# VH-VL binders against Jerky protein homolog-like (JRKL): the designs that were tried, part 31

Target 1, 218 residues: Jerky protein homolog-like (JRKL), of Homo sapiens (Human) (q9y4a0r168to385)
Amino acid sequence: LQPEQIYNADETGLFWKCLPSRISVIKGKCTVPGHKSIEERVTIMCCANATGLHKLKLCVVGKAKKPRSFKSTDTLNLPVSYFSQKGAWMDLSIFRQWFDKIFVPQVREYLRSKGLQEKAVLLLDNSPTHPNENVLRSDDGQIFAKYLPPNVASLIQPSDQGVIATMKRNYRAGLLQNNLEEGNDLKSFWKKLTLLDALYEIAMAWNLVKPVTISRAW
Short names: E, the ipSAE of ESMFold2; O, the ipSAE of OpenDDE; V2, 0.75 times the mean of E and O plus 0.25 times the DockQ between their complexes.

## First folded at step 12 (VH-VL; framework fv_patritumab)

Design k2 (from z4 with heavy chain F103W; at its last look DockQ between E and O 0.61; V2 from the best seeds 0.00; counts 0 for: pae E 4.3 > 2)
Fold by ESMFold2, look of step 12:
Structure k2 (fold): chain C 218 residues (1-218), chain A 120 residues (1-120), chain B 113 residues (1-113)
Amino acid sequence: as target 1 above (218 residues)
Amino acid sequence: QVQLQQWGAGLLKPSETLSLTCAVYGGSFSDYYWSWIRQPPGKGLEWIGEIYTSGETYYNPSLKSRVTISVETSKNQFSLKLSSVTAADTAVYYCARGDYEYWGSYFDYWGRGTLVTVSS
Amino acid sequence: DIEMTQSPDSLAVSLGERATINCRSSQSVLYSSDNKNYLAWYQQNPGQPPKLLIYWASTRESGVPDRFSGSGSGTDFTLTISSLQAEDVAVYYCQQYDDTPFTFGQGTKVEIK
C-alpha cells in the first residue's frame, strides 16, 4: 500500500469555550487562571492519510442530540460530522458508525479520484473506545482497520507538537482573532460563543494544518 | 428530589435594577438550561431567558436590552438582572430547569417564585 | 413569536366528569426531522409555581395521574382530564418550546360545577 492509502485517526478533548493558552485541566474541566471552571467539552477525532493530502472531515462528539445553536442550520451543511453521547465521549458505537458511514465512503471516493486502487488501512492504537478489528472493514474487505501493538503504536504517535497540538493552536488563535475583529471584550467573549461557532472555527483550524505537518508526524 | 430555591429583593423603585438568585439542590447543575419566567399578578407566564453552565444565553427579544442572566457553577446558582424597571415589571419571578438535549425547553422543576413589586 | 391561544378561558366541570382544554399555536410546533411536537402542559394551583403535566404533546411526566392525557399535533392540541378530582381545580397552561421566545397560552381556569 502507498502512503496515500495509509490512514491514522487520533482523538482529543477540546474545551471549546476556553480562551488562549496557559490553561489547567482538572477532572475534565478547563481551569483558566483568574476565571471560573468551564465544563464545555467535545471530543474531536481527526483522520488523515500519511501524506496529509487527504484530511477527512472532523468527527465531533457532543452532549446534545439537537444543540440550541443548530436550530437554523441544515445538518448536512455542518463543517464536521457531529455525533452525540451523554458525556461527549467517543464510544464503540459512534466509532463503528463513523467508520462505515464516513471513513470508508470518503476514502473510496478519494482514492478513486487519484486513480489509485480502492484499498486502504486505518492504523489505530489499542484504545477501549475502538471496536474490534473484525467489524472494521468495508464490504469488499479492501478498506479495513488494524490495531498496532503497544510498542509499535508509540513509535507513530504524535508528539506534544504534533498534528493535534497544531490544530488546537490554530483554533485558539482563530478565536482570539475573531474576538478582536468583532470588538468583543474578553469578559463577554465566552458568553456569546456557540457550539456552532466553535465547530466552524475548529474545522478551519483543521483545514489550516498543512500536509507536511501531517506527513512529518509519521 | 431536585429543588430550586430563589431569593432577592421584592420591592423596587422605578429605574432600579431587579436582582434575583436561584440555587439548585438535589440534582445535577450541568447539562441543563436554566430559565427565568415571570407572571404578572393574575396574568399569564412570560419566558425571560435561559442560560447554560457555559454562559450561553438566549433572551426574550422583548426584554433583551435590559436583561442579563449569569451563572455561578461553583455554587450551582444562576441569577437574573433586569435593569431600568417600571411598574410593568411587577410580577412573580420563577426560576426553572429546562431541557438541554433539544433546541427548546419545557420546564420540569420550578422555584417557589418571588413577588417583585415596582412602585409607581 | 409563536402565539399560543387556549380555549376556553374558564371551564366548570362536575366532579368525576371529563374536562377538555384546547390550545392552538400560530404556527406548527411539529419538527419533522425528529417528528416531535414541542408542546407542554402545566397545572398551576393558587399561590404555587406551575407543575409540568405533559411534554412532547402527549408524554405524561412522572408522578402525574393517568387521568391527565395530551393529544394533538402541529397547531392544535388538547389536554383532557378524564375524571375531574377536587385537587384538579387549577389554571392550566400550554407552552411551545419549538422556537424562542418560548411562549405560553393565556391559561384556562378549571373549576368544579
Scores: ipSAE 0.218, ipTM 0.671, lowest interface PAE 4.3, mean pLDDT 83
Fold by OpenDDE, look of step 12:
Structure k2 (fold): chain C 218 residues (1-218), chain A 120 residues (1-120), chain B 113 residues (1-113)
Amino acid sequence: as target 1 above (218 residues)
Amino acid sequence: QVQLQQWGAGLLKPSETLSLTCAVYGGSFSDYYWSWIRQPPGKGLEWIGEIYTSGETYYNPSLKSRVTISVETSKNQFSLKLSSVTAADTAVYYCARGDYEYWGSYFDYWGRGTLVTVSS
Amino acid sequence: DIEMTQSPDSLAVSLGERATINCRSSQSVLYSSDNKNYLAWYQQNPGQPPKLLIYWASTRESGVPDRFSGSGSGTDFTLTISSLQAEDVAVYYCQQYDDTPFTFGQGTKVEIK
């Protein structure tokens, strides 16, 4: 297999909305000692090939099945692949759905466009949210998942964290920029921010991650 | 069991601002939308608006210019303000709990209602 | 706005007989993606807030007697009381929650004949 045919996926939690009791600077955590903050969380899964040139749409898991902010937007037209789970966590069912309905089709399309064989491997770490290897395989058997040995997973995890950290940084920077442009106070900005808004911003943040950042993570 | 208690002034003069508060007891305040609904005497029901714990709000377009719904999560309370009231705003006002998971809300728990009369 | 229209405005039914209330929406409240009807029914007694009876067009709220049932899909819905009891005398409302603003029917008054 060529680097174009090797993929990796990793999950992370994101507090996409933070409403502090007092106006504070957007930091990684909304927890101000002694003050109650309201936080909204989603789980994000990032997936890209070893070259970094193919980044899949983000997989986002939220709590609501049909968020209010999606009223005028079809889920299919979102800049991310949206799923719902009661705790906004990745689970076996969602992962399998993502693999079958999103990963396999997108990878096939990409490889086809590059004139490569439609064969690929998705490298995953050992997680309770990942299904058995035997069920993560395309119908033709050419696209499949493989779990990394624990020893290897620990070596590549820091690199994956770098990619995720960059994305999160981009997301925060984007939100700050939006706030500055709107000219509203920070509290009003957070109150107005919807899940739909956040998803678009997260998607942009992901798009801004450079291929070299991803390739270096391998 | 979830209980909604509401309070506020029941008598107003024209052009004044209606102010009501609803407190939630016996259940989670998060993961629900909270609504205000009113009913003029002898008439049907009108949805005013809703709010989430994050402050996200949606209003009936017919009242949007005059309505403000706010939330105080530390107290498990949310409030309604309706400015520039007229006799047409005379109604029983209800707070109610709605659904979070879907686009819309059916209302499974209600306050007892507060009669607000606008009279010169 | 989605307009909700109930029929009849008032209904007199003998004790033990079936009561049928209809509700029509100006547009479909069936969502194709989840195949659910975003419609609810309420019972309201004088001086009391509305009480939820049915949601998703046909699902009974906990504690609601079996004699109450909801049916229909799309734009036409029906609330049925299979055997009217004295305590069922009230005003009944349908409500759509498919789109904002959420809207209610004008109400149907059910009385004993």
Scores: ipSAE 0.713, ipTM 0.887, lowest interface PAE 1.0, mean pLDDT 92
ESMFold2 (binder alone), look of step 12: mean pLDDT 93; pTM 0.954

Design k3 (from z4 with light chain Y31W; at its last look DockQ between E and O 0.58; V2 from the best seeds 0.00; counts 0 for: pae E 6.2 > 2)
Fold by OpenDDE, look of step 12:
Structure k3 (fold): chain C 218 residues (1-218), chain A 120 residues (1-120), chain B 113 residues (1-113)
Amino acid sequence: as target 1 above (218 residues)
Amino acid sequence: QVQLQQWGAGLLKPSETLSLTCAVYGGSFSDYYWSWIRQPPGKGLEWIGEIYTSGETYYNPSLKSRVTISVETSKNQFSLKLSSVTAADTAVYYCARGDYEYFGSYFDYWGRGTLVTVSS
Amino acid sequence: DIEMTQSPDSLAVSLGERATINCRSSQSVLWSSDNKNYLAWYQQNPGQPPKLLIYWASTRESGVPDRFSGSGSGTDFTLTISSLQAEDVAVYYCQQYDDTPFTFGQGTKVEIK
């Protein structure tokens, strides 16, 4: 297999909304000692090939099946692949759905466009949210998932965190920019921010991650 | 079991501001949207608006200019303010719980209602 | 706004007989993505808040007697009381929650003949 045919996926939690009791700077977590805050969380899964040139749409798991902010937007037209789960966590069912309905088709399309064999491997770390390898395989058997040994996974994980960290920084920077443009106070900005807004922003953040950042993670 | 208790002034003069509060007991406050609904005497029901713990709000366009719904998460409470009241705002006002997971809300738990009368 | 229209405005039915209330929405409240109708039914007694009976057009709320049932799809819905009981005397409302503002029917008063 060529680097174009090797993919990796990793997931992370994102507090996409932070409403502190006091006006504070947007940082990783909205918790200020001694102050109550309101936080909204989603799980985000990033997936890209070893070259970094193919980044799949983000997989986002939220709590709501049909969020209020989606009332005029079809989920199919979102800049992310949206799923819902009671705790806004990745689970076996969602992962399998993502693999079958999103990963396999998108990878096939990409490889086809590059004139490569429609064969690929998705490298994953061991997680309770990942299904058995035997069920993560395309119908033709050419696209499949492989779990990394624990010793290897630990070596790759830091690099994955770098990619995720970059994305999150981009997201925060984007939100700050939006706030400045709107001219609203920070509290009002957070109150107005919807899940739909956040999904567009995080998608942009992901798009801004450079291929070299991803390739260096390998 | 989930219980909603509401309170506020029941008698107002024209141009005053209606203020009601609803407290939630026996359930998760953060997992639902919370609505205000009113019913004029002998008439039907009108949805006023709803709020989530994040502060996200949706209002009935017919009342949007006069309505403010707020939430105090630390107390599991949410409130309604309706400014510039007239006799047309005389109604029983209900707080209610709505479903978080969908665009809209059906209301499975209600407060007992508060009669607000606007008279000169 | 989605307008909800109930029929009839009032209904008198003998004890033990079937009561049927209709509700029509000005536009479809069926969502194609999940194939669910965003329609609820409520019962209201004098001096009491409305009580949820049916949601998703046909799902009965916990604790609601089996004699209550909801049916319909799209724009036309029906609440049926298969055998009217004395305690069923009340005003009934349909409500759409497909879009804001959420709207209710004008209500149907059910009485004993």
Scores: ipSAE 0.022, ipTM 0.627, lowest interface PAE 4.1, mean pLDDT 89
Fold by ESMFold2, look of step 12:
Structure k3 (fold): chain C 218 residues (1-218), chain A 120 residues (1-120), chain B 113 residues (1-113)
Amino acid sequence: as target 1 above (218 residues)
Amino acid sequence: QVQLQQWGAGLLKPSETLSLTCAVYGGSFSDYYWSWIRQPPGKGLEWIGEIYTSGETYYNPSLKSRVTISVETSKNQFSLKLSSVTAADTAVYYCARGDYEYFGSYFDYWGRGTLVTVSS
Amino acid sequence: DIEMTQSPDSLAVSLGERATINCRSSQSVLWSSDNKNYLAWYQQNPGQPPKLLIYWASTRESGVPDRFSGSGSGTDFTLTISSLQAEDVAVYYCQQYDDTPFTFGQGTKVEIK
């Protein structure tokens, strides 16, 4: 298998109403200036191949089945793959749906466009949120998942905190740029921010992660 | 069982600001939209707006320029401010709990109402 | 705004008889993607807040007697009280929650004949 055929996925929480900062991360709190606490969270799963040239659409797990902010938008053209779960957590059912309906088809399309054999492996850590690997394979068996042993996973996990940290920095920068362009004070801007706004920003933030950032994480 | 307790001044002069607060007891404050709804005496109901725990708001366009709904999650409270009141704002004001999972809210729990009278 | 029109404005019904209240929306409140009608019915006694009876057009709220039923889809909806009781004397409202602002019908007063 070539590096373009080797994929990794990893998950992170995003408190989309507050930007991560060194103080917020250290204390485990999300803070917007003038607010005591902002607790709205989604789960983000990022997935890319070893070269970083193929970044899949982000998978986002939120609480609401039909968030109010989605009312006037075409949900088929969202910039992310949105799922709902009561606690906004990834679970086994959502992961399997994503693998079968999103990962496999998009990987096949990418490999076809590159003239590569439609064979790929998704390398995962051994997480409770991941299904048994024997159910994570395509119908022809050529696209499948493998769990890494714990000591290997800690050494070679490509969607490392560095990639995720870069994405979150891009998210913060994009939100701050929008605030400056709209002329709102910081507190008013954060109060107006909707889930849909956040999804567009995090999708842009993911797209701005450079391939070399991803390949160096390997 | 969820209970909504509301309070605020019931007599205002024209141009003053209406201010009401609703506190939620006996249930979760998170994962719901919280609404204000008013009813002029002997007339029908008008939805004023809603707020989610995150601070996300939706307002009736007819009142949007004068309405502020806010939330204080540490107290399980949300509040209504309606500026520049006139006699047309005389009504019983209700707070109510709304659904968060879908595009809009039906209201399964209501406060007892606060009559607000605007007179000169 | 979605306008909600109820008919009749008032009706008198003998105890034990059927009461029927109609509600019409100016546009459909059926959301085809989830196949739900964003329509609710409320009962309001004098001096009290409204009480939820029906949501999703036909789903009865817990504790509401089975003599209350809702039907209809799209733009036309009906609340039926199959056997009117003395405690059912009230004003009834329909409400759409498909689009903001959420709007209510003008109300239907139900009285004992």
Scores: ipSAE 0.058, ipTM 0.637, lowest interface PAE 6.2, mean pLDDT 83
ESMFold2 (binder alone), look of step 12: mean pLDDT 92; pTM 0.951

Design k4 (from z4 with light chain S33K; at its last look DockQ between E and O 0.56; V2 from the best seeds 0.00; counts 0 for: pae E 6.7 > 2)
Fold by OpenDDE, look of step 12:
Structure k4 (fold): chain C 218 residues (1-218), chain A 120 residues (1-120), chain B 113 residues (1-113)
Amino acid sequence: as target 1 above (218 residues)
Amino acid sequence: QVQLQQWGAGLLKPSETLSLTCAVYGGSFSDYYWSWIRQPPGKGLEWIGEIYTSGETYYNPSLKSRVTISVETSKNQFSLKLSSVTAADTAVYYCARGDYEYFGSYFDYWGRGTLVTVSS
Amino acid sequence: DIEMTQSPDSLAVSLGERATINCRSSQSVLYSKDNKNYLAWYQQNPGQPPKLLIYWASTRESGVPDRFSGSGSGTDFTLTISSLQAEDVAVYYCQQYDDTPFTFGQGTKVEIK
């Protein structure tokens, strides 16, 4: 297999909304010592090939099945692949759905466009949210998942965190920019921010991650 | 089981501000939208607005200019303010729980209601 | 706004007989993506808050007697009490939650004949 045919996926939690009790600067955590804050969380899964040139749409798991902000928006038209789970966590069912309905089709399309064989491997760390390898395989058997040994997974984990960290920084920077443009106070900005808004911002943040950042993670 | 308790002043003069608070017991406060609904004596029901713990709010356009709904997550409470009241605002006001997972809310738990009378 | 219209305004039914209340919305409250009707029914007794009876047009709330049933789709809905009991004397409301503002029907008063 060529680097174009090798993919990796990793997931992370994101507090997409932070409503502090007092006006504070957007930092990694919404918690201010001694003050209660309101946070909204989603799980994000990032997936890209070893070259970094193919980044799949983010997989986002939220709590609500039909968020209020989605009323006039078709989920199919979102800049992310949206799923729902009661705890806003990745689970076996969601992962399998993502693999079958999103990963396999997108990878096939990409490889086809590059004139490569429609064969690929998705490298995953060992997580309880990942289904058995035997069920993560395309119908033709050419696209499948492979779990990394724990010792190897630990070596690549820091690199994956670098990619995720970059995305999160981009997201925060984007939100700050939006706030400045709107001219509203920070509290009002957070109150107005919807899940739909956040999803678009997260997608942009992901798009801003450079291929070299991803390739270096390998 | 989930219980909603509400309180506030029941007698107002014209132009004053209505203020009601609803406290939630026995359930998850962060997993639902919370609404205010009113009912004039002998009349039907009117949805006023709703709020989520994030501060996200939706108001009835007919009242939007006068209505403010707020939430205090630390106390599992949410409140209603209605400014510039008139006799037309005389009603029983209810707080209620709505569904979080969907575009809209049906209301499965209600407060007992608070009669607010506006008289000169 | 979606307007909800109930019929009749009042209904007198003998004990043990069927009571039928209709509700019409000015536009469809059926969501095509999940094929659910965003319609609820409530019962209200004097001096009490409304009580949820039916949601998703036809799903009974927990604890609601089997004699209550909801039917319909799109713009026309029906609440049926198969055998009216004395405790069923109340005002009944339909409510759409397909779009804000959420709106209620004007109510139907059910009495014993």
Scores: ipSAE 0.072, ipTM 0.670, lowest interface PAE 3.1, mean pLDDT 90
Fold by ESMFold2, look of step 12:
Structure k4 (fold): chain C 218 residues (1-218), chain A 120 residues (1-120), chain B 113 residues (1-113)
Amino acid sequence: as target 1 above (218 residues)
Amino acid sequence: QVQLQQWGAGLLKPSETLSLTCAVYGGSFSDYYWSWIRQPPGKGLEWIGEIYTSGETYYNPSLKSRVTISVETSKNQFSLKLSSVTAADTAVYYCARGDYEYFGSYFDYWGRGTLVTVSS
Amino acid sequence: DIEMTQSPDSLAVSLGERATINCRSSQSVLYSKDNKNYLAWYQQNPGQPPKLLIYWASTRESGVPDRFSGSGSGTDFTLTISSLQAEDVAVYYCQQYDDTPFTFGQGTKVEIK
């Protein structure tokens, strides 16, 4: 298998309603103007191949099945793949759906477009949110998942955190830049910020992660 | 089960600011929208607005220039401020629980109401 | 705004007989992508807050007697009390929650004839 056929996915929490300082984030708190303490979180899953040339749509898990801000939006045209779960956690069912309906088709399309054999492996850690390997396989068996041994998984974890950290910095910077360009004060900004706005911003933030940042993580 | 208790000043003069607070007991605070709804004596119901624990708000456009809804998550409370009141703002004000999961809210739990009278 | 119009404004019905209240919205409250009607019905006794009876146009709230039923779709909805009881004397409101601002009908007063 060539590096373009080797994929990795990892998950992180995002407090989307907040521009947290280092102190606020470390203590697990977020401060929003006009509110004493607000902790709104989604789960983000990033997936890319080893070269970083193929970054899949982010998978986002939120609490609401039909968030208010989505009312006028066709969910097929969202900049992320959105799922809902009561605690906004990734779970086995969501991961299985993502693999079958999003990962496999997008990987096939990418490899086809590059003239590569439609064969790929998704390297995962042993998270309790991941299904058994036996069910993570395409119909033809050519695209499948494999869990890494604990010692290899720990070596990859720091590199994925570097990619995730870059994406989160891009998100915070982009959110601030958009606010300044619109001439909003902080009070007006936080009153208007919706989940949909956050999804567009995090998708842009992911798009800004360069392939070399991803490939260096390996 | 879930109980909503509300309080605030019930007699105001024109141009003053209406201020009401609602406290939520016996249930989750973080998975619902919280609304204020008013009813002038002997008349129908008007939705004022809603808030989620994130601070996300939606207001009735007819009132939005005068309305502020805020939340105090650590106390399971949310509040209404309505500035520059007139006699037209005389009503019973209710707090109510709304659905979070879908695009809009029906209201399954209501406070007992607070009559606010704006003198002439 | 989606305007909600109820008819009649008042009705009197004999005990044990059927009471029918109509509600019409100025635009459809059926969201075709999830096939749900964003329509609720409330009962309000004097001096009390409204009480939820029906949501999604036809789903009864827990603890509501089965003599209450909701029907209709799109713009035209009906609340039916199949056998009116003395405790059903109240004002009834429909409410749309398809789009903000959420709006209520003007109310229908139900009385014993």
Scores: ipSAE 0.022, ipTM 0.624, lowest interface PAE 6.7, mean pLDDT 83
ESMFold2 (binder alone), look of step 12: mean pLDDT 93; pTM 0.957

